# Ledger of designs, part 226: miniprotein binders against q9h3h3

Target 1, 235 residues: q9h3h3
Amino acid sequence: EDGFTAEHLAAEAMAADMDPWLVFDARTTPATELDAWLAKYPPSQVTRYGDPGSPNSEPVGWIAVYGQGYSPNSGDVQGLQAAWEALQTSGRPITPGTLRQLAITHHVLSGKWLMHLAPGFKLDHAWAGIARAVVEGQLQVAKVSPRAKEGGRQVICVYTDDFTDRLGVLEADSAIRAAGIKCLLTYKPDVYTYLGIYRANRWHLCPTLYESRFQLGGSARGSRVLDRANNVELT
Short names: E, the ipSAE of ESMFold2; O, the ipSAE of OpenDDE; V2, 0.75 times the mean of E and O plus 0.25 times the DockQ between their complexes.

## First folded at step 16 (miniprotein)

Design GM65
Fold by ESMFold2-Fast, scan of step 16:
Structure GM65 (fold): chain B 235 residues (1-235), chain A 97 residues (1-97)
Amino acid sequence: as target 1 above (235 residues)
Amino acid sequence: DPEEVEELIEKLIELIRRALERARRLAEEGRVDEAKWLLIKARIIAYIYAEMTGDPELVREVMREAVEILREIAEKTGDPKAEEALKLAEEALKSKE
């Protein structure tokens, strides 16, 4: 996209991270309570800054569901940022391989499948499917943005532990498809997020590593997954 | 569009200010991990600013503020996590200077 759309979205995501989250935590809350929680907080109705007409009176940054086995491990992000700053000062070439090695060295391996949907029933239905998959153990953790005052699409993020583990990334895609999701999915490692890399790159870095497209009646996984970096089909 | 760029820059600077202020408050409460995450967020925003403007000085300013916040936590609490975070922040700042 042209302009500074990616930077605006990144700034909004940072702001959202700093505001309170609405969380269903399956580690401490019975699974039987999920349907009531989803009915109370449909993402198309939860407003970013709260209002009398919405389910929330206070600002909400994200709506999230944590699975029973969810154990967050962000790695050494502080060390990653320090190494990135040193690398830039060194004048050494910055390549996708270099960034991948920094991520591995500092154990900053998490990543996420992203989907963008307009506010409405389709978004709420998709989120409910994802949330159930998380609580049932097919996915580890997911979050969805609240409705912005300006309108526009909302984003669902489904996280995996290790972007270098292709099987794990593909298993997450399969679980998303099994939940009934048919829209385009893109996969982004969190290392790019932590380094503020979003669009046009002086280093020719593509923050999107994988793309998933739904295939009607085609693949065993219900989707075609493309490795964007190597231009290779994985499914 | 200069007005669009200016608006985004103002938004980024305000987000850095909010992150640093919250980090300081959390640090004073002994909530070291949460304070560290806000410092990480401040640096991400500063990276975005640096890419847009070509000016890395805001990154260095955020790093200096982070060192001061972490030093205060380490001195008051003696928390090993705060001491390690301070060491990493000081080394990062030295590599930039």
Scores: ipSAE 0.721, ipTM 0.860, lowest interface PAE 0.9, mean pLDDT 87

Design GM7
Fold by ESMFold2-Fast, scan of step 16:
Structure GM7 (fold): chain B 235 residues (1-235), chain A 97 residues (1-97)
Amino acid sequence: as target 1 above (235 residues)
Amino acid sequence: DPEEKEELIEKLIELIRRALERARRLAEEGRVDEAKWLFIKARIIAYIYAEMTGDPELVREVMREAVEILREIAEKTGDPKAEEALKLAEEALKSVE
């Protein structure tokens, strides 16, 4: 709040992507080492810019876990961004459908479930559950932000391969719920991130496609999922 | 405040330089997919700069720099991934020039 704007937050997010990451890579590291790694690097204690009193003395942008089958397919993001610039210049309407078509054309299909939690035991417990699900093969890849200087909320991102694959998105939600997560989840396609679509964007687009709320006892899936773009309940 | 905006603008330019420098190093190591993401991030930062300043030219400057880096790497290493990334970067730049 102390002078930060949406532009400041976007710049800080890009800086985090460029700084070193702490990675548990299940493709090369035995699963038996995960619990020790999680104990060494709890996200509530890992500091963004390093601190002699924290687990890290050097800057850390993200803490990530890669699943055994993780194979990133980013699509043609360069072509996507060029097409986006041309679209804006053309004066054609910018809608969720138009962005979906650009994403499909350029094969930029990945997306992520997002959860925001305050630093502390609940964040560390949630991250440990997600990390175990990734290493066990129920999820593909996930990352969590380190603790910022101001002590604001941290974000856990759980990625899926194709935001247009409704079943795949719902399966990831189920795996997150099975890991014990009960907080609100929102789903954002990476195409929105690469095109700079955040809250309060000038095209008045909703920055997330899906929303998941924990459902106590009712749903077999453990949650109620809403398609926000079409205003349709999926579960 | 105008002074705070100017400080942020300088930070955005520095973040772009860092992204492009790291992308070059990663591409030289054969980590072309990671380098591609840094070029994309540099371009996003350039869009934020354009929104703040009203000057969209930095977006094209970042795209030209990415093409130059990828061309150097492809020529030095012969890496097929670098050659493919270069082709895509050139096509993207040509469509906005």
Scores: ipSAE 0.131, ipTM 0.530, lowest interface PAE 5.4, mean pLDDT 83

Design GM8
Fold by ESMFold2-Fast, scan of step 16:
Structure GM8 (fold): chain B 235 residues (1-235), chain A 97 residues (1-97)
Amino acid sequence: as target 1 above (235 residues)
Amino acid sequence: DPEEKEELIEKLIELIRRALERARRLAEEGRVDEAKWLLIKARIIAYIYAEMTGDPELVREVMREVVEILREIAEKTGDPKAEEALKLAEEALKSVE
């Protein structure tokens, strides 16, 4: 493992955002078509840049499912970035609280639960479960990366509207667990993504706010959630 | 490892170039929201570059390009969000120059 894996993954995610997406949009497409769409585009088989043996001939950046009630609101990301650039020269301390305040001021509140899985049946099964939960209204929106040319793990991102709404973040975790997901989940506010904070940085900020671990029995939710920033168990 | 770092840095620079060129093209076509998202992506990549290298100059270069492209968008479209974004970007750039 090199010391720049997180930066490389971040760069690839930015590149993927700029390429076409495969989208199942439940706002305009009947839910009955989801199973056929999932069979046509299993993420383990959809290739990042297109291949003769894959479902796609052209590059695909992301595979996404939008829920029936999904209403995108990214906030004022440009204003956030400008304020961040000015803040770095101001001499003001840069802390999690400072960053949270910038996010609130610019309405950049979304965040996501992340899971990383190797290409194969487990990834495709996990994605199908998440996609069904989105279309059924238990989650709002999700996306998964296509298979990279070099191989490696793929990522499923499940979004929530407001990272400051702890109950909403925990409800999304519960819905993910109810969909049959048992792997490690980490929660990252999008404000960190928009500011390019992915690992150890000069301000000692941790971009991961929560971790969720599956527990066999002992919990109605089936998971144990840790507040990473404060090192406090929430469940 | 050092060679891998250099290759990643070269890829980040190329990705910024692609994002800014595409943003200018989309702005000329009146595809304002798509152009603005490419400017956001260019800034993110510049931030990653600055943390990897310790050199903030590329961030300042991208800030200047963002101001110019936002000015073009605001002048051509009169979009209030583009005008506000331009104002904030100009203020940020003045704070570092």
Scores: ipSAE 0.766, ipTM 0.885, lowest interface PAE 0.7, mean pLDDT 87

Design GM9
Fold by ESMFold2-Fast, scan of step 16:
Structure GM9 (fold): chain B 235 residues (1-235), chain A 97 residues (1-97)
Amino acid sequence: as target 1 above (235 residues)
Amino acid sequence: DPEEKEELIEKLIELIRRALERARRLAEEGRVDEAKWLLIKARIIAYIYAEMTGDPELVREVMREIVEILREIAEKTGDPKAEEALKLAEEALKSVE
């Protein structure tokens, strides 16, 4: 975007990945415990570096919910990165199709719907809706950032297992909308994240594949989804 | 904004050092898979740096550090997965040098 906002957010996300996470794991925890857990750890109140006055006294990188059927498969990320380094040296064109091919070859297929919200009731309400959808089985896994020391917007990430499965990506969008979410959503394959590709890259790649906007009234799915790469409406 | 860019660059360098340091400590504890993920993170941060600056040298420096860490892990643990990761990392480094 403007300046280096995307790179700053990426750096913060990398730092957060290295710190402890607060996890509700529906594979081992009964669904009946979710409401109490959500009340204990509202993302607007959980602090990034800990504070005696907040729900946490120790640093928290992410707040996450794992679905009952969630089976993580990151693929061969090391192989992907090695191939990417070789590709840059090879002189071959670097295009969206080339990255898609590398991702498929190395089975690095996961991706995520992203939403950015200001700290407060609306963020906590949105997260609770997403978390319930995960525990109920409509979504696989999701995470939300804690409150930063300087404030600013927080991000909710809702993962899908295969960005090349358009129907699966659209079903996740529908589940997010069914949970009551009405803000702008953007979808990014993790392959772009693993290769450090964000806005304003030298290859003019757009890491955002889809954009979802809430459609008020009369819509069966509740949203309009745009394929950003081809500028084509999918719904 | 030159000042904003300089601050971000310094932050990226610090994150790389932190990731590599943690990877070594986790490897010493026998937590090889967690160490490998920190090496992946270090590579990502180096890619971001290279894209922002147009300078690929930090990527090569990080790749050399990754090879050294993986070699140490493979020597200490004898883990076949660490040996495979080392081989892959050495081949990747040779392709860019």
Scores: ipSAE 0.730, ipTM 0.869, lowest interface PAE 0.9, mean pLDDT 87

Design GN1 (at its last look DockQ between E and O 0.86; V2 from the best seeds 0.85)
Fold by ESMFold2, look of step 17:
Structure GN1 (fold): chain B 235 residues (1-235), chain A 102 residues (1-102)
Amino acid sequence: as target 1 above (235 residues)
Amino acid sequence: DPEEVEKLLEKLLKLIERMVRRALEAIERGDKDEVKWLLIKARIILYILKELVTDPELRKKVEEVKEKLRKAIKALEEGNLEEVKKILEEILEEIKELIKEL
């Protein structure tokens, strides 16, 4: 049991969702403008609540980049939530398989690779690499949290369309590594977020589906990816 | 840690309060999509609250709010924004009471 850190972070993320976002949308903005935008809004300097001395004077919930092919589709989340409530009263077992089936049935298939970095050059550099990968079409959409007043770790989220499509998830991992990212990555399907299921849940479900560790040599030249549910390596 | 749990409960309840207030504003603007997403998020918070609250009386009140939210979502699907507004105002008052009981 990890305590309630995940629930606090979830609450902060949902509050951030409600505030304005800073978005570079490749569908409407020329790719040549990306570098200037990144220089103007580094995540280490964009403040959550909009200080006069920062690039933003208004609150910012998230900084995001949408790729050329980005087509938002959250699926039937209200139906998912209704079915989840019905499942709990049905007496049927709640397992990773039943969550997977709910997600498939309601087309709530998105998920995300996550990385956590301290504010500073490494974070800004990592974000810039991810943002370029999105604009160049190797990734579809990503976001990064702004700087909190305490200066704690910030998160980059790189989304994929379908967590059941292992090849697509692994291709996103490869694109992240090609951008020069070497830190630990964890993958979480959005179905767990929409159902409020975090690490310390009573069903002992693991919301982290995959872990990716960077390797310079050995059997995998970019990543070693572990399927946490089955304790199986995918690389 | 009971003090840590109480802080988290208060944070979550205040977030629902903010979401409901924002949804009421969205109803005034006729923005049904914003109302939908705010209610989805409020539902997530109620799921989290249900798992955190151990006091049976508080859990019962959380369940009552969850049921009212379900009815508000159904009214929204039917396009009855007047009914959605009425239910959300009731939810807002119940959330205020839950915060005071902390």
Scores: ipSAE 0.825, ipTM 0.921, lowest interface PAE 0.6, mean pLDDT 90
Fold by OpenDDE base, look of step 17:
Structure GN1 (fold): chain B 235 residues (1-235), chain A 102 residues (1-102)
Amino acid sequence: as target 1 above (235 residues)
Amino acid sequence: DPEEVEKLLEKLLKLIERMVRRALEAIERGDKDEVKWLLIKARIILYILKELVTDPELRKKVEEVKEKLRKAIKALEEGNLEEVKKILEEILEEIKELIKEL
């Protein structure tokens, strides 16, 4: 794995955030139109830059689905960043607990389950399952990256409102598993993203709080969720 | 790999350049929310750059841009869009210079 893959992916994600999104908004669009929308914009075929023959002629940053209960609230991200810079200047120790407290103080509590899948039927099927779960109200919001020219893995992000709500994080994992997804999932709070904290940071902070592995015949949730900070299984 | 780092640095700097340009356009449209989010994102890139850059002179320039960005954010919070515009124009020139020095 190239040493800066996480930073490259971050740069690509931030660039994608600047381009138009293909959005299915369940608040304004009937659920009955979801299947037609999924068929029109399969993530494996939607191209990042609107390549000839793709469903999109213009650049697409993300394909997203918003649930009925979706309300975008990012909290005080500017205040968070200012406090982070002040903390670095203070020379005080920086721990996962410090970041958690900063996130709480500034109400920057969103996080996401991440899955990486190769382009193709499995990705499109996984996305369709997630999109349905969002429209049905089992999940609030999800997005998937379009196909890159290099044919690299695409990412599905499934958001939760509060990374400090362990039950809510686990419920989202259960909904993802119920949608038929069996791949590895990692959970990352957005606070780490907003502070530029990725793998191999100088503070040795792990931006991945949880890891979910699918388990056949296991608990009612169909997964094992590991707390990476404490190295404890939660399920 | 030094070449890989350089390519990433260039990518990040070009991304900041795009964000700053778009923020200047958003100011002209009166879209303060778009400006706010672009400055937030530019700050993230500067955090990444600060961790990647080892050259002392380049680090100094990145820190100068970061400080200017902090001032722009403060000016935005104060509703002083002319000051925001001025600072972003300065940042844009500094970023262009940094890209040429790579």
Scores: ipSAE 0.866, ipTM 0.941, lowest interface PAE 0.5, mean pLDDT 92
Fold by ESMFold2-Fast, scan of step 16:
Structure GN1 (fold): chain B 235 residues (1-235), chain A 102 residues (1-102)
Amino acid sequence: as target 1 above (235 residues)
Amino acid sequence: DPEEVEKLLEKLLKLIERMVRRALEAIERGDKDEVKWLLIKARIILYILKELVTDPELRKKVEEVKEKLRKAIKALEEGNLEEVKKILEEILEEIKELIKEL
């Protein structure tokens, strides 16, 4: 509807990063406390700026679950951004391969599976499944947006350490599916986020690397994963 | 729609203002890691602004802020918090003026 939806969402996400987070940290909190925490803070009821009628009276930027082995490593993002500016000045071609090489050189390798769901039971159920998978060690870390004052869909982000490790990215997809998630998933490397590159960019880069669609096939349940960059079906 | 663009520009400028104010507070606390991440995110906003702004005068001012931010980041990498503070105070005043001109 809005021609700048991606830019608005990016601004909202960066603003949310600056506000307090509600975190279940499995590194310091027993797994047995997760169900009570999920019941206390369902994402469909937690409001972005606080409301006495919701679980929170104060602003909440994100609701997150950290796995027991979670150790954040964003790499050298400052070096990446400096190299990006130098690349633009150099006149050298800007391609997916060039950005991949910049990301590798500066160790900015993290990425995320994204799902967008309307506020309600299905969102809360999906988040609970993801949160349990994180605490049980099948996923590393995840976060979900609170309910916006304007309404609209909420986003669940499930992070992986290395977008160049295709097997690892696919294993995360499998864990998401095993948690009962059936909606469309898209995978985005954080390198595109740190460089402010969204779908409508002058370099014609596609920041979405993979797309996953739910599929039931015979005796096995899985997903159909498309490599959007190379136009190759992986499953 | 020019009004949609203006609304997004105002949103982005106010967000970078908030980031710069938080970075100045983090400098007073000696929290270099928080300063670093706020400057990284301010840089992302400037990348977005650069692609959205079509007015030549506003585009020039956005480029000036971007160059000052680059200098602040370099000063931070060198451990010169006094220089980072000085540059961020200059950026804050420029952003405030840009918001008034919308």
Scores: ipSAE 0.843, ipTM 0.925, lowest interface PAE 0.5, mean pLDDT 89
ESMFold2 (binder alone), look of step 17: mean pLDDT 86; pTM 0.845

Design GN2 (at its last look DockQ between E and O 0.88; V2 from the best seeds 0.86)
Fold by ESMFold2-Fast, scan of step 16:
Structure GN2 (fold): chain B 235 residues (1-235), chain A 102 residues (1-102)
Amino acid sequence: as target 1 above (235 residues)
Amino acid sequence: DPEEVEKLLEKLLELIERMVRRALEAIERGDKDEVKWLLIKARIILYILKELVTDPELRKKAEEVQEKLRKAIKALEEGNLEEVKKILEEILEEIKELIKEL
C-alpha cells in the first residue's frame, strides 16, 4: 500500500464534493430512464475535469443515484466537531465507544459501505448493479468517483441511515452481494469521516467499523461480516 | 518519507485555503448554509493535517487555525457575518504563512 493513500483519497473526495455532481434522482425521474443514464455516464469514462474523449465537457465531482425514499439527514455535525475538540482537550480516553456516543448524542448516524475498483468494465458493471438496487429500493443512495487524471482506483460509496442499526447495515451488505459484487467491502460511519479518522490517527483506532468478505458455499447471505470495533463475527 | 508528507501537507493547506475563499464568496451571497458546510469540511481537512504534522511550530499554528474556525462557526450561528468574514480573512493569512514554512 502507498503511504497516506486514505488521507489523499479523503482530500480528493472533499474537493470533489465542491464540484458539480451527475445525479440520477429516482424521486423525480422514472426508473425506465436509468439504463440510458448509466450508458451515457459509465464511471470509468467520466473524467474528473472533462478531458477530451470524455462523456463530460465540464468537471464532475461525483456520479450519484438517489433512491425514491432518500431523505438526507446529516445530524448536528457542527455540535459533533465542537464536542470532539473539547474531548481532545479533556485528556479522556478516545475509543470506538467514545466516538459512538458522540455520534448518537449529535444524531450523526449515517455511514457507508466502500468498495475500491480499478477503472474498467468491472467497475462500470458493479456501479450499474448498485444503481439499479438503489432505484428498485433495496439501497437508499450511492455515489461513485469519476476517473482521476492521476489514475488509480475509483470508489463506490453505498450509504445507510444508521450505523448503529446492525440489521440495516447487514441488509445493505446483502443487497450489494445480490448485485453480484464479490470484492472486499469496508463500512465507515460518517462520524469517523467528519472527525478526520483515517489510518494515521494518533489513537490507533481502526478507521472502519465493519468488514465484509465474499463467502462461497451456499450461505444465504453470501458474505462474512466482521465487527472490527468489537472483533465479533456477525455472520 | 519527509518529501511525501510535505507534499500532502501542502495539498491539505491549499484545500483549506480554497474552502475558506469559497466561504467568503458565499458570505457575499448571503448563503449561510454553504458557509456552514465549507467550514465543516475545512475542519475535517485540518483534523487530518494535525495527524501528519510533526513540527511543533506548525502544530501550534494549526491549533490556532482550529480555534479561529471554532470562533467563525460560533459567529455564523449568531448571524454575525461581519465577524465571520473578519475571522476567515485572518485564517487565510495564517494558511499562507503555514504554506511558506513548508
Scores: ipSAE 0.820, ipTM 0.919, lowest interface PAE 0.6, mean pLDDT 88
Fold by ESMFold2, look of step 17:
Structure GN2 (fold): chain B 235 residues (1-235), chain A 102 residues (1-102)
Amino acid sequence: as target 1 above (235 residues)
Amino acid sequence: DPEEVEKLLEKLLELIERMVRRALEAIERGDKDEVKWLLIKARIILYILKELVTDPELRKKAEEVQEKLRKAIKALEEGNLEEVKKILEEILEEIKELIKEL
């Protein structure tokens, strides 16, 4: 899709960041309360702008679950942005390796697995499985968008703390699949987000680092994970 | 599609305006961390906007806003909230002009 769809979605996501979030925080809330919270706030029914008939009366930007061990650390994003701007005036080439090095130098290492689902039972069931995996400690933090408009898909983001740690990224994929998720997953490092690099960029950088596809027809359920930058299968 | 790009540019500029207004409110509360994150996000939006804009005059104005954001972030790091407020008020006026010119 070459119609600036990613940029529109990015703008909507950043607008959503500005509104209140509905958060289940396992660091302060007992795990036994999770199922009641999930039943109260299914993502297919929580509305982006607070429709009077929905569970929320106010706008909601995101619905999130923080795991017991969640410790937010975005790294040196200001330094990352400054170095990025200096790099562009330097005349040096901008490549995927350059972005990786910037991320490492500034400790901006987080990334996320993404899945897009239509509103309804499948979305709510997938989110519930992810949320349980977070509270149980198999995943660290996840969020899901609320319902915004008729026919629109919603997104679940499952974060990892270091995109350069391929084992950790693959372990998160496995935990997602263990929760029963069989749809396509794509992985995007946060460095691309903080530098505003989406599909339509002058450097032809690919912001999707990995794709995960569920394997059918085998005795062992699992994923086929492709490194999109190098066109190499990791699994 | 020029119409789709124009709508996206307007949305991006309105989002920057919201972020700057919220940052000014955060300055009144002394919440430096919220100011920092709002300015980081405004900077991201400008990166996206500069990849989309083809009009040289709009690109020039976007770059001027970007430079002011750099200065505001530096002032914030130095703890000079009055300078941050001054710069953000200038950015807000420039963004409002850019939205009208679309």
Scores: ipSAE 0.832, ipTM 0.925, lowest interface PAE 0.6, mean pLDDT 89
Fold by OpenDDE base, look of step 17:
Structure GN2 (fold): chain B 235 residues (1-235), chain A 102 residues (1-102)
Amino acid sequence: as target 1 above (235 residues)
Amino acid sequence: DPEEVEKLLEKLLELIERMVRRALEAIERGDKDEVKWLLIKARIILYILKELVTDPELRKKAEEVQEKLRKAIKALEEGNLEEVKKILEEILEEIKELIKEL
């Protein structure tokens, strides 16, 4: 694994945020149109730069689905960043608890379950399941990266409103599992993204709070969720 | 790999340049929200860049850009779009110089 893969992916994600998004908004579009939209824009075929023969002629940053209850609220990200810079200058110890408190103080509480899948039918099927769960109100919002030229793994992001609400995080995991997703999931708060904190940071902060593994037959939730900070199973 | 780091640094600097250019365009359109988010994103890129940079001079220049971004954000909050524009133009020149030095 190339030492800076996470930083490369971060830069690519931020570049993608500047390009147009393909959005299905369940607040304005009937749920009955979802299947046609999914068929028109399968994420394995939608290309990042609008390659010839792709469903998109122009660059696409993300493919997204917004649920009926979706309300974008990022909190005070500028205030968060200012406080972070001041904290670094102060020389005070920086811990996961420090970041949690900063996030709470500035109301930057969003987080996401992440799954990485190879381009193809499995990705498109996974995305269709997630998109349906969003439109049905089991999830609030999700996005998937378009196909890159290099054919690398695509990422599906499923958001939750509050990374400090353990029950809400676990409910989203359950909804993802109910949609038929069996791959590894990792949960990352957006506060880590907004502060440029990735795996190899000088503070040894782990940006992944939770890990979900699919479990056959045993748990009512169909997954085992590990709290990585405490190394404790939550399910 | 030093070459891999250099390529990533170049990519990050180019991304900042694009964000700042787009922010200048957003100022001309009166889209303060787009400006705000582009500056937020530019700060993130600088945080990543500062963690990757080992050269003290390059790090110092990155910190100077970071301070200018802080001033631009403050000016934006104050509604002083002319000052924001001025600072962003200065940042663009600094980023272009940094790219030439990689």
Scores: ipSAE 0.868, ipTM 0.942, lowest interface PAE 0.5, mean pLDDT 92
ESMFold2 (binder alone), look of step 17: mean pLDDT 86; pTM 0.845

